# Designs tried in a protein design chat: VHH binders against Epimerase family protein SDR39U1 homolog, chloroplastic (GC1). Part 27

Target 1, 310 residues: Epimerase family protein SDR39U1 homolog, chloroplastic (GC1), of Arabidopsis thaliana (Mouse-ear cress) (q9sju9)
Amino acid sequence: CSSQKESQMTVSVTGATGFIGRRLVQRLRADNHAIRVLTRSKSKAEQIFPAKDFPGIVIAEESEWKNCVQGSTAVVNLAGLPISTRWSPEIKKEIKGSRIRVTSKVVDLINNSPAEARPTVLVSATAVGYYGTSETGVFDENSPSGKDYLAEVCREWEGTALKANKDVRVALIRIGVVLGKDGGALAMMIPFFQMFAGGPLGSGQQWFSWIHVDDLVNLIYEALTNPSYKGVINGTAPNPVRLGEMCQQLGSVLSRPSWLPVPDFALKALLGEGATVVLEGQKVLPVRAKELGFEFKYKYVKDALRAIMQ
Below, E stands for the ipSAE of ESMFold2; O stands for the ipSAE of OpenDDE; V2 stands for 0.75 times the mean of E and O plus 0.25 times the DockQ between their complexes.

## First folded at step 16 (VHH)

Design s2 (framework vhh_6fv0_2; at its last look DockQ between E and O 0.02; V2 from the best seeds 0.00; counts 0 for: pae E 17.3 > 2, placed apart)
Fold by OpenDDE, look of step 16:
Structure s2 (fold): chain B 310 residues (1-310), chain A 119 residues (1-119)
Amino acid sequence: as target 1 above (310 residues)
Amino acid sequence: QVQLQESGGGLVQPGGSLRLSCAASGFTFSDYAMYWVRQAPEKGLEWVSTINYGGGYTYYKDSVKGRFTVSRDNAKNTLYLQMNSLKPEDAAQYYCARDWFAGEDFDSRGQGTQVTVSS
């Protein structure tokens, strides 16, 4: 079995300094790929990715993105403000605008590259918010878009990515709630658990379509290397749970009681309109990932949480 | 190897009741959520119910809410589904599964037990 030495890729990454992006960059480095970080703040990125620890890494400010994208094998677009913040009209505008702006810029850079130096793959992040919210519905990659604000954001976000040149393979990863150490949803949830004795957030009946950060990074990585990874792919674990169950499992792993619920008004007080992200959810299945033969390391939330809290 | 064996299916009249059982072996039963799924003739596999590892949370398909009750005995490595007020549309092959994933292979579910509802 001639281990086809996977040829070294040159990968340009937006959002590299984020929770998911950092882990992706680490993975790419571990596999000896060339990394080009597309950032708005070179100084910040240099602190996160020091040259001594990331030999050969290129960090580029916005004015230098053209030189990075050109000649890259692939582009991973993870840039965007976290959705799990207090929503105001200004923040909402920024949530949508930042994602569309960066995606548009990346696509333009790809399209304006000479054919011989054009990336062949664009992996662009989106969210399960595309499907809207439902207490009873089950969603897959063929499900229609919702009608709420997040669905609108996702439609425009995805639409922008799809403007890439026809010769570029585009994979859209609709990302669920990402679980990992020192970031993502748990970073927000754990303080609540500490404050409110680990009870369910809201009714606890809302769906929680989660994914471990390692599985998400692996999914992105497969999308970079496997030509079959095209179109929409849900970035969710195969066994979504109700939020109440998630809270119970988290409490168990933390050896803390999980009996005191956090009322909706408390969440709304803290997160404003963004509370809907916590209070409302959707059951999403990774049907396309399964079809593609993707193997999840963490199929169950209990296992994911145990691994994270170790 | 994960082994699941369903039992308790049969023929009942509309409005009747059945209790399904699923014997689990080959894994730590108490560490996993368990699922009931069913497949009617000429229909795809559909989710029926879920119970979390400890039994503290149960979830149901809307059409079976109030009629079906899922439970488990972790000491006996057994999953149960009490089905009351059965309807013709409930007729199907019922499976217990450790994983619920659309399109999953039979490796994580049993051979199933047949439920027939006929007047």
Scores: ipSAE 0.006, ipTM 0.280, lowest interface PAE 11.2, mean pLDDT 87
Fold by ESMFold2, look of step 16:
Structure s2 (fold): chain B 310 residues (1-310), chain A 119 residues (1-119)
Amino acid sequence: as target 1 above (310 residues)
Amino acid sequence: QVQLQESGGGLVQPGGSLRLSCAASGFTFSDYAMYWVRQAPEKGLEWVSTINYGGGYTYYKDSVKGRFTVSRDNAKNTLYLQMNSLKPEDAAQYYCARDWFAGEDFDSRGQGTQVTVSS
């Protein structure tokens, strides 16, 4: 893999207040990089990143984003509306629209920056939903996109990010199910296990292509600092599991059984078409990251879950 | 079961060249990225190079960049490492691997081939 001389970056981050973004900001601060939080709510971001704990952090509302993007070394774009909700036509429009709108604004701000002040790197989030779902298929970064709604969202999301100026290195990270202490799928699942009501969603045969949040943050960090990280990179751990196995491992770590499946019809009643997000999956392998020599700290879901529950 | 067989090692003078080969079987070779790693006596495994499944992307440790060339022939299920301008620091047991992660032993490697660079 390629290597880089260490230097201070100035990094503008959308979605910094979210689950992934908070960890990324901490990682960048640990190496003394300057951080500019691009947010819709300055007061919310200040609550999460108080100046006393994050000296020198810049927090910018949308009207101020231009001044932050100009002069940044890099931009990380993580913003998007949550998808684990009931889908109506209006919510589906907002799921797609929020990702495209924010990504388009970030790209426009990069492209309209004077060349001497333009960021040279854009790391933009996308998702494994790009591939569609399958119980039997195996996907890598060369696999074609799926045909469903989330695949369409991902295609448009990625296409928007790729409009960045040709002098900007773009890395698109197709993120799997992110595992961590304070968010994502685990925050939803743990209470049911604690009450002895834990079990897989639906059949449990769906693929669960996961990544520990620390590995994802390190992958984003490598993409910021290493010029070989460009194009599409799957942000998934190398050993995907079926959801049933993930649930058994979670139950073991919590000393709780995984025996009470949530039936398909209940999830469809609650979430409508959005039940697909939890009832279906895809086996996504991190072929590009492995080719680049990326070092996963958590290769197996049991180790990730044990570390999270400590 | 994955089977890998390295060959082509030997004794070479400083500045000399060797070409290593890795014959693969037991999996669809053209679906996988392949790796070269090496181990000097009493040292850990060190990543040397990577080539993607189609051969279009190659990556090298900085100390070998410009001197080593990784390639593959997917019709023959064979991985190659051309090593030029060899230095004493390159002396090691060389392994090919299908799956490599730093700090972890791997089942998808061969027995290795020894490269020795004499003074």
Scores: ipSAE 0.000, ipTM 0.142, lowest interface PAE 17.3, mean pLDDT 83
ESMFold2 (binder alone), look of step 16: mean pLDDT 81; pTM 0.822

Design s3 (framework vhh_6fv0_2; at its last look DockQ between E and O 0.67; V2 from the best seeds 0.00; counts 0 for: pae E 16.8 > 2)
Fold by ESMFold2, look of step 16:
Structure s3 (fold): chain B 310 residues (1-310), chain A 118 residues (1-118)
Amino acid sequence: as target 1 above (310 residues)
Amino acid sequence: QVQLQESGGGLVQPGGSLRLSCAASGFTFSDYHMYWVRQAPEKGLEWVSTISYSGGYTYYKDSVKGRFTVSRDNAKNTLYLQMNSLKPEDAAQYYCARDWFGEDFDSRGQGTQVTVSS
């Protein structure tokens, strides 16, 4: 029995209906926190979070977000358009624009709240794409940003979140590749392995800096509750692997071969410039999380995959 | 403004067929991979199928392989799901989306209900 970190919070969450957000909402309700879902579609969020299973949950469309953010203890911002889509000039603008628009609205709502109703914590998602890509480099939270488009998106995304009032503690979590059963990279990969069509993308030598969704959710939870969690924190497990090794381990867990590589040109034809999202990677270490004493449940990808597939 | 409108659901006997449609507007449809996702009452959202932006690649959840066929008509901005040999387990609200594997559930439609009577 511990009384620390047991105080009830009221948490507003953007992106709550997404893969990470659904798990975070479950985690918060397990500890009886009040939850305010900030969504683009109230009716769809209500289908995902029925009141029977989520007593007391508040679901708000954008016009209602002001009244939810005011009086919240904390805000978690997870919203953004996915990047594993073909990159036309229009789509590139939407990738950046969706993140900036939602983050800017959240920050404006926080900053325009009266002091007595203002959230004191903002935990905002960002991504390891901040660092750019490298087969040989090793990145931590002190590493400079990369030069590519996704690094630019991440810089602007983080810069927007950092406009929060100086009295608000901001934690920026640079999220790696999130592993879980019902979404993320694995939900896309598993069907191919089950059809005996699994294999590495490109050379398989790109770094794969992953995190089990439960560890990411617990990292967000610690950032909400522990005032030492401030600034940039890499949301990656301590043992990144090459994508080829990831695919071999996934095949082993599924009792399926990992033997049909997808060549670079096919991915470039499918995704255009966006193929870099899957053909390139970065080795990102969770130095700040380790310094904070965060305990990863899944340190090795094989253990994470076994847990997900059981 | 982005809009996705699902249609074609209904009541069908086990073993029957339905064809779902998703009309898209407010964006360049042919630039996006598209997804079918479903939700049974009091359950979470489940991925069903993916089709690449050009229609050249299709992917399916194991339980629907060989029974469901996703397709798209980029000239008509329409996504389809042909569902054959329907089972009671397929009963759900079906949504089309531009994002399932991202950070948001990117659906702008009401969904369409599929009911399979035993």
Scores: ipSAE 0.000, ipTM 0.159, lowest interface PAE 16.8, mean pLDDT 83
Fold by OpenDDE, look of step 16:
Structure s3 (fold): chain B 310 residues (1-310), chain A 118 residues (1-118)
Amino acid sequence: as target 1 above (310 residues)
Amino acid sequence: QVQLQESGGGLVQPGGSLRLSCAASGFTFSDYHMYWVRQAPEKGLEWVSTISYSGGYTYYKDSVKGRFTVSRDNAKNTLYLQMNSLKPEDAAQYYCARDWFGEDFDSRGQGTQVTVSS
């Protein structure tokens, strides 16, 4: 099998310094692709991606993004504020505004690039919040959008990405709860579990549509290289679980009791309106990924957690 | 623009203490949970501690529990990390952040260096 040396891509990445972005950059580096980091703070990004460890990496501030996007093979848009914070009117505005602003800027840069220097693919992140929340519903890529705030954010976010030039392949990854080491949802959950004996958050009956960070990165990578990856693709593992089960499994892995539930009022006190992200969920299935033949390394949450805690 | 500025790092002997500070500006400090994270040489960024927006709740990495104390003064827009009984494995660049889970790490400072050496 002559390993067709996949032609070196030049990939511009927003949100590269984030939990997912860093791992993507590492993957791209490992496969000898050219990386262009689109950041608001060059100095900060340089600390995360020092030249000595990332030879050839280009780090660009906003004023320089044009030069980076132009000539790139692809753009990955992962920029966005976390939603796992206390929601105030100001924070909500930032959550929505930051995602739309960056996505719009990226799309404009793509569209304004000469045809010969225009990226051919845009992989843009979104969230399963698109579907709204339901205790009983099952959602796939054809499911309608919800009516809550997160659904609105996702609709606008996705709508902005879809304004890319018609000649650009756009893949929208609706990302579930990302599980990984020293970041993502677990970094937030673990302290709670430690304090509250690992009991369920809320009722424990809410759905938890999770994905391992490595699978997510692989999904993004496939979307970069495979022309079949177009449109909406759920970034979720094939076996979502109830949050109670997630908590039980996490407790088991941490060798801690998982019987004491965290009261809703405690979560609301900490997260305000953002508590809905924890207290409410949705069962999302990766139907498109399956149709595309994507292979998940971590199909079950137990295996994912074991791998993370090793 | 969100600005975070860490200070208080330095060289200490094992068993020594340091107090880190983080000055925040450009956002409503009291509306955000704040995080301490660190990056040791040749290691990835790791979570150290979290304090809720009101300061009512604090969370720690297991390895620093009982030794580190996070606090905040919302009136002064300042985050603190008291580090006691420092160990060589605590040596790292320490950062304050308002967004640990987000994809935008631009909401952290330049960091302050903590070195633990005999």
Scores: ipSAE 0.028, ipTM 0.334, lowest interface PAE 6.9, mean pLDDT 87
ESMFold2 (binder alone), look of step 16: mean pLDDT 83; pTM 0.846

Design s4 (from f09 with V110S; framework vhh_6fv0_2; at its last look DockQ between E and O 0.03; V2 from the best seeds 0.00; counts 0 for: pae E 10.3 > 2, grease 26.1 > 24.2, placed apart)
Fold by OpenDDE, look of step 16:
Structure s4 (fold): chain B 310 residues (1-310), chain A 121 residues (1-121)
Amino acid sequence: as target 1 above (310 residues)
Amino acid sequence: QVQLQESGGGLVQPGGSLRLSCAASGFTFSDYGMYWVRQAPEKGLEWVSTISYSGDSTYYKDSVKGRFTVSRDNAKNTLYLQMNSLKPEDAAQYYCAKPEWDYSGLYMDSRGQGTQVTVSS
């Protein structure tokens, strides 16, 4: 069985220093791919990815991104502020601006690359916020876009990525709520749970379209290597749950005292308009991933949480 | 029926140590995370520590970090809280609790009668 030596990729990554990005970089390293980190702060990135632990890694500031993108086999675009951050007026402005700016810059660099040095694939992150919010609706990759602010952000974000050269395969990953250790949604939720004695966030009837960070990274990885991964792909686990159920499962794993319901006003006080991310949700199914034959390691939220809290 | 019984409380001097135990019955102990809470006089119930179902993950209130250690023996259906370097502010009734969900909220506490910890010079 001639072990088809998976040809070494050279992958440029924006948002590498983030929760998802760090894990992707680790995966790429583990599989002996060449990594080029596209960052706004070289010093910060060097602290996160020291050369001693990441031999051969290239860290580039914005002025050097051109040299990194050219010659890369692929680009992964994960840059952007977490949507779960408190939505001050300044943050809200930056949520949209940072995503569009970085994506536009990446696309321009790809398009301006000589054909012989042009990346062949762009995997660009987006969010399930594209679909808007609903208590009863079920969404897949063919569902229409919502009308709220996040839907607008996602439309522009995706539209910018799609401006890549016609010869570049573009995969758009609409990411759900990412669950993992020491980051993601849980890192934000757990403190709230600790502060408020064990009640549901809001009504608890909100849909929670979650995905384990390992599954998300694997999905991104498959999109890098599999030509069939093109267009919109939901980055969500196959079994979304209500927020109440999520909290129940989390409580079971964390064994924290009585969860007092966090009133809507408290969440709004803490998160502002961003509270909608917690108070409102959407049921999203990974129909495309299933069609592509993607295998989720964590199909159920209980298993994901158990793995995270080990 | 879920039953929890705390023990091991007592009177200690500041800087002393106590080990609390919680005997659990009426449910599959190994399937649930467990937590410790305490209530001082004229104060509300406050969270102290949490341990995962397997015991692999532990969490602590900031004020007890480095001093308290939560553990469990699933074979014995017992939860433990080792308390070292006790301070007067640690004096309280201590309870072990199992998380429960009902239709009125995400989680309700099933807890025992508690065990009294007194810290006095």
Scores: ipSAE 0.015, ipTM 0.302, lowest interface PAE 7.4, mean pLDDT 87
Fold by ESMFold2, look of step 16:
Structure s4 (fold): chain B 310 residues (1-310), chain A 121 residues (1-121)
Amino acid sequence: as target 1 above (310 residues)
Amino acid sequence: QVQLQESGGGLVQPGGSLRLSCAASGFTFSDYGMYWVRQAPEKGLEWVSTISYSGDSTYYKDSVKGRFTVSRDNAKNTLYLQMNSLKPEDAAQYYCAKPEWDYSGLYMDSRGQGTQVTVSS
């Protein structure tokens, strides 16, 4: 191999304190890239990224974001409210509004940057909810959007990101269910597994289009560095499963049986009206990522679970 | 801005008791079920207990059942874990956790800084 290193990027990241964002920051640091954390709370971000452990990281509150976005090579927008509550008309408006407001601000800051200081790449998060739900449909990046409220949110979210200056390469990553250690969907699922002897959540027939967090972070990294990564890219592993199979594989990896389903009322007791997000799903294939030659480390959920649970 | 702050940890002899508290703010506490999880050094995150949003249902890891009691006060936005008959294997950093989810699925990402429980003679 060549001894040459990649060119150093300066990457501004919204949502860096979240599960995906923390891993992305670590990945960028491993390759000696400069990171600018765009946050609403500098004190919270400093607790997660203490200067002692993260030398050279820049942490910026919203009033400082302009100065960070100007001069960045790239922006990664992972911000959206990962938190939901009871669904009411007002709460649904906040779910949509928070994603649109942050994405719009990022795009405005990019577009208002002088050309010589403007980031050339925007990698912006979206979600597989774009496609709606189906037990029988199979979705790829060319599939139409669904008709439900969450699909509407994703359409507006993506449309806002696409307002970036035409000279900025935009990659929209429609993220599936992210699996990883000490967080993500799996941290929530393990208590249910242990409480109910490892049965499926709900009917178990819902599709579970998952991705290992290492693969998602690597997909984001490829989108930052490789100009062929543009447009919509599904952030899902190539072998989605029914949730019942996922629970069976989790039981196998934990050397525990999987035999009692988790009923809808238990999910609603823990999750409130938002339980429908878990009780329905969609089969989403990473056709664009495969066409681009992306190398998935974890193609099958069993291998991902074994790696996480060691 | 979701805030979770654990307190009440400390040093306890085997067989002793501690009561952990978790002060919650920045969200409608009474709409969510809550978790206690723990992590010993160089070990993975371990689920301890779950309580429903109303407090009507509680669930425990088998190794703590009968010794630990989870409760909540929705008027004070506070979650509790009463830990009795503590054993050396209960020593860990304890976190309260709020479930979080998005359009692609359910995940857990909100925890406090944790509170340390040490059990030694």
Scores: ipSAE 0.005, ipTM 0.313, lowest interface PAE 10.3, mean pLDDT 81
ESMFold2 (binder alone), look of step 16: mean pLDDT 82; pTM 0.819

Design s5 (framework vhh_etentamig_d1; at its last look DockQ between E and O 0.01; V2 from the best seeds 0.00; counts 0 for: pae O 14.3 > 2, placed apart)
Fold by ESMFold2, look of step 16:
Structure s5 (fold): chain B 310 residues (1-310), chain A 119 residues (1-119)
Amino acid sequence: as target 1 above (310 residues)
Amino acid sequence: EVQLLESGGGLVQPGGSLRLSCAASGFTFSDYAMYWVRQAPGKGPEWVSTINYGGGSTYYADSVKGRFTISRDNSKNTLYLQMNSLRAEDTAVYYCARDWFLGEDFDYRGQGTLVTVSS
């Protein structure tokens, strides 16, 4: 009845209570790994991961993070900022500052761990915003960074994670638009389609480089467990679409028309400079993940949307 | 320091109405989308409603659609939730929240306000 099993890991996770993090915690528990949740709010995390349903889970507020990172096999650093917030100068500073501050703290805790207690793996989130935007360019992990604000944020974010000790294997996952139930872009788009008012934002020609949340979680899991997963890895499905096509497929799955395009000027009036995150995109291919033999469950957006909508 | 102070909860009969308030301070309220989240005893947090920074776009969970109305007054730094046609399953502690920057779903920091719907 016995067969070989992978060694148990102890994984410290920032952002564990978020959309991606909750699914990652479930995935790690399915293989009996120990989990240490690094959170800003212990009470919120305990509500999401109650001890009765998550026996053995450790939940740590910031003052306790050091004791969790020391002795962990690995750390996963998940960070994100909702794009719907208006981009004042204050908000732009917080977009960059929050990602840098959390990542820097995680790296410092890893580096200040004694060698025998130091995590050997850091999987750190970053974003496809690294590449800038283009309607015609095609980006892979060897492509240069873009020149806009979000590309600057991603460069500093990644540079901070790369300060991890040389003995730590670092995987940087440049995450596309994550698709799943009750989160991300779909949470914002579905209500418009349910009211029969849905349609593409702007021209609909912008690239939409997406990934199903289950594929992203599995990519993170492979990065934790497989030593070949190191360096920059694009977290995007192999078949990006134009946003207009994505909207048409979403409407088809919901049995709703994709009828009313939102003009550029209306979005710019609502979001200011922040409108660029919804009006512009980039075609990002998962070249490194394919080279590593990663198997995507959801290669086409229609299949991902059907699975999400049931 | 960011503060979110919920109020307006109480005991109400089924079919009744309540209006919740959330007083915000320590940040530029008009720059943030705001949320209502609720938590019943023994259950995880449930998203209830969202309003964008200017108040022009609102969204609701299916369980409250048509009964609850989210609104905001940016001049008073206050978020509201008008709850009509209340049901026993609406019994929960209600929290207001803003967008969170650390990759978590919601940033709620107040004590919440208890809403109890019973005869």
Scores: ipSAE 0.011, ipTM 0.345, lowest interface PAE 9.1, mean pLDDT 81
Fold by OpenDDE, look of step 16:
Structure s5 (fold): chain B 310 residues (1-310), chain A 119 residues (1-119)
Amino acid sequence: as target 1 above (310 residues)
Amino acid sequence: EVQLLESGGGLVQPGGSLRLSCAASGFTFSDYAMYWVRQAPGKGPEWVSTINYGGGSTYYADSVKGRFTISRDNSKNTLYLQMNSLRAEDTAVYYCARDWFLGEDFDYRGQGTLVTVSS
């Protein structure tokens, strides 16, 4: 098995300090790729990625991003304000604005790079919110966009990424609910789960299109290295579940009861308009990933949760 | 495939008793909390009772508290509902459910068993 020595990539990453980004950086490091962290706070990033643990890592503030993007093999754009916060009009504006702003900046940097120093791949994150919400609908990469706020955000977000130079391969990863240890959706759900005896959030009928963080990172990684990964790719596990089932499985793993539902008003009180992210969902299938032959380590939510709680 | 089969329903006089059973298959029964839900004619579904996966914790709607008892035998993959002191307002189709959803559609419920309390 001639281990095709995967040629070392130089990868610039926005959102590297986030839940997904940290894991991606770790993966890239493990495979001996050169990493350039594009951050707004160098000091914060240096705390997360100390040089002693990440030899050769480059951390760049916004004024230095140009030097990082130029000469990079690829760019991964994961920057964005977390959606799992209490929404206010100001926060909503920031959710949309921050994602579009960073994406636009990245695209501009790519486009303004000399051809010989231009990244060849842009992997840009987006969300399943693109499809809107439905209790009965099933969505794939060909499904139309929704009409709600998140759908609008995703449309603009994706549209911005697609302005990259025609010679740059663009992969848009529409990310579902990311499950992992010490972050993501579970970090938010577990406290609620504990407070409310593990019952479903809202009606429990909401679709929960989840993905394990490791699978998501692997998907991003494949998109970096495989030329076939182009266009929209859903970042979701193959077996979405209802939120009620998710709560049942979580309860089982935690050996806790899962009976008391959290009423909608309680969620709205805590999350404001952001409660819609919890109260409403969509069934999304990773049709493109399957077509590409992507192998999910965690196909079922039970297995994912078991692995995480370990 | 997840299957739930309710039984034990029937006609009973007010003050009478009835025991419902639910046979579960197609999933690891002991890993899930189980629910009884009922739907009266012209009304939406109503939560009745919950039992945790191990049977150590039980919960009841206020309307049935003190009268109904939920139990389970994990070795037999069976859920039970002992109904005592039945009232006319208890008349409904009773469903066994693996997941209780406040909505009209249950992904994992049985066909239900009719309980009629009438004099």
Scores: ipSAE 0.000, ipTM 0.243, lowest interface PAE 14.3, mean pLDDT 87
ESMFold2 (binder alone), look of step 16: mean pLDDT 81; pTM 0.828

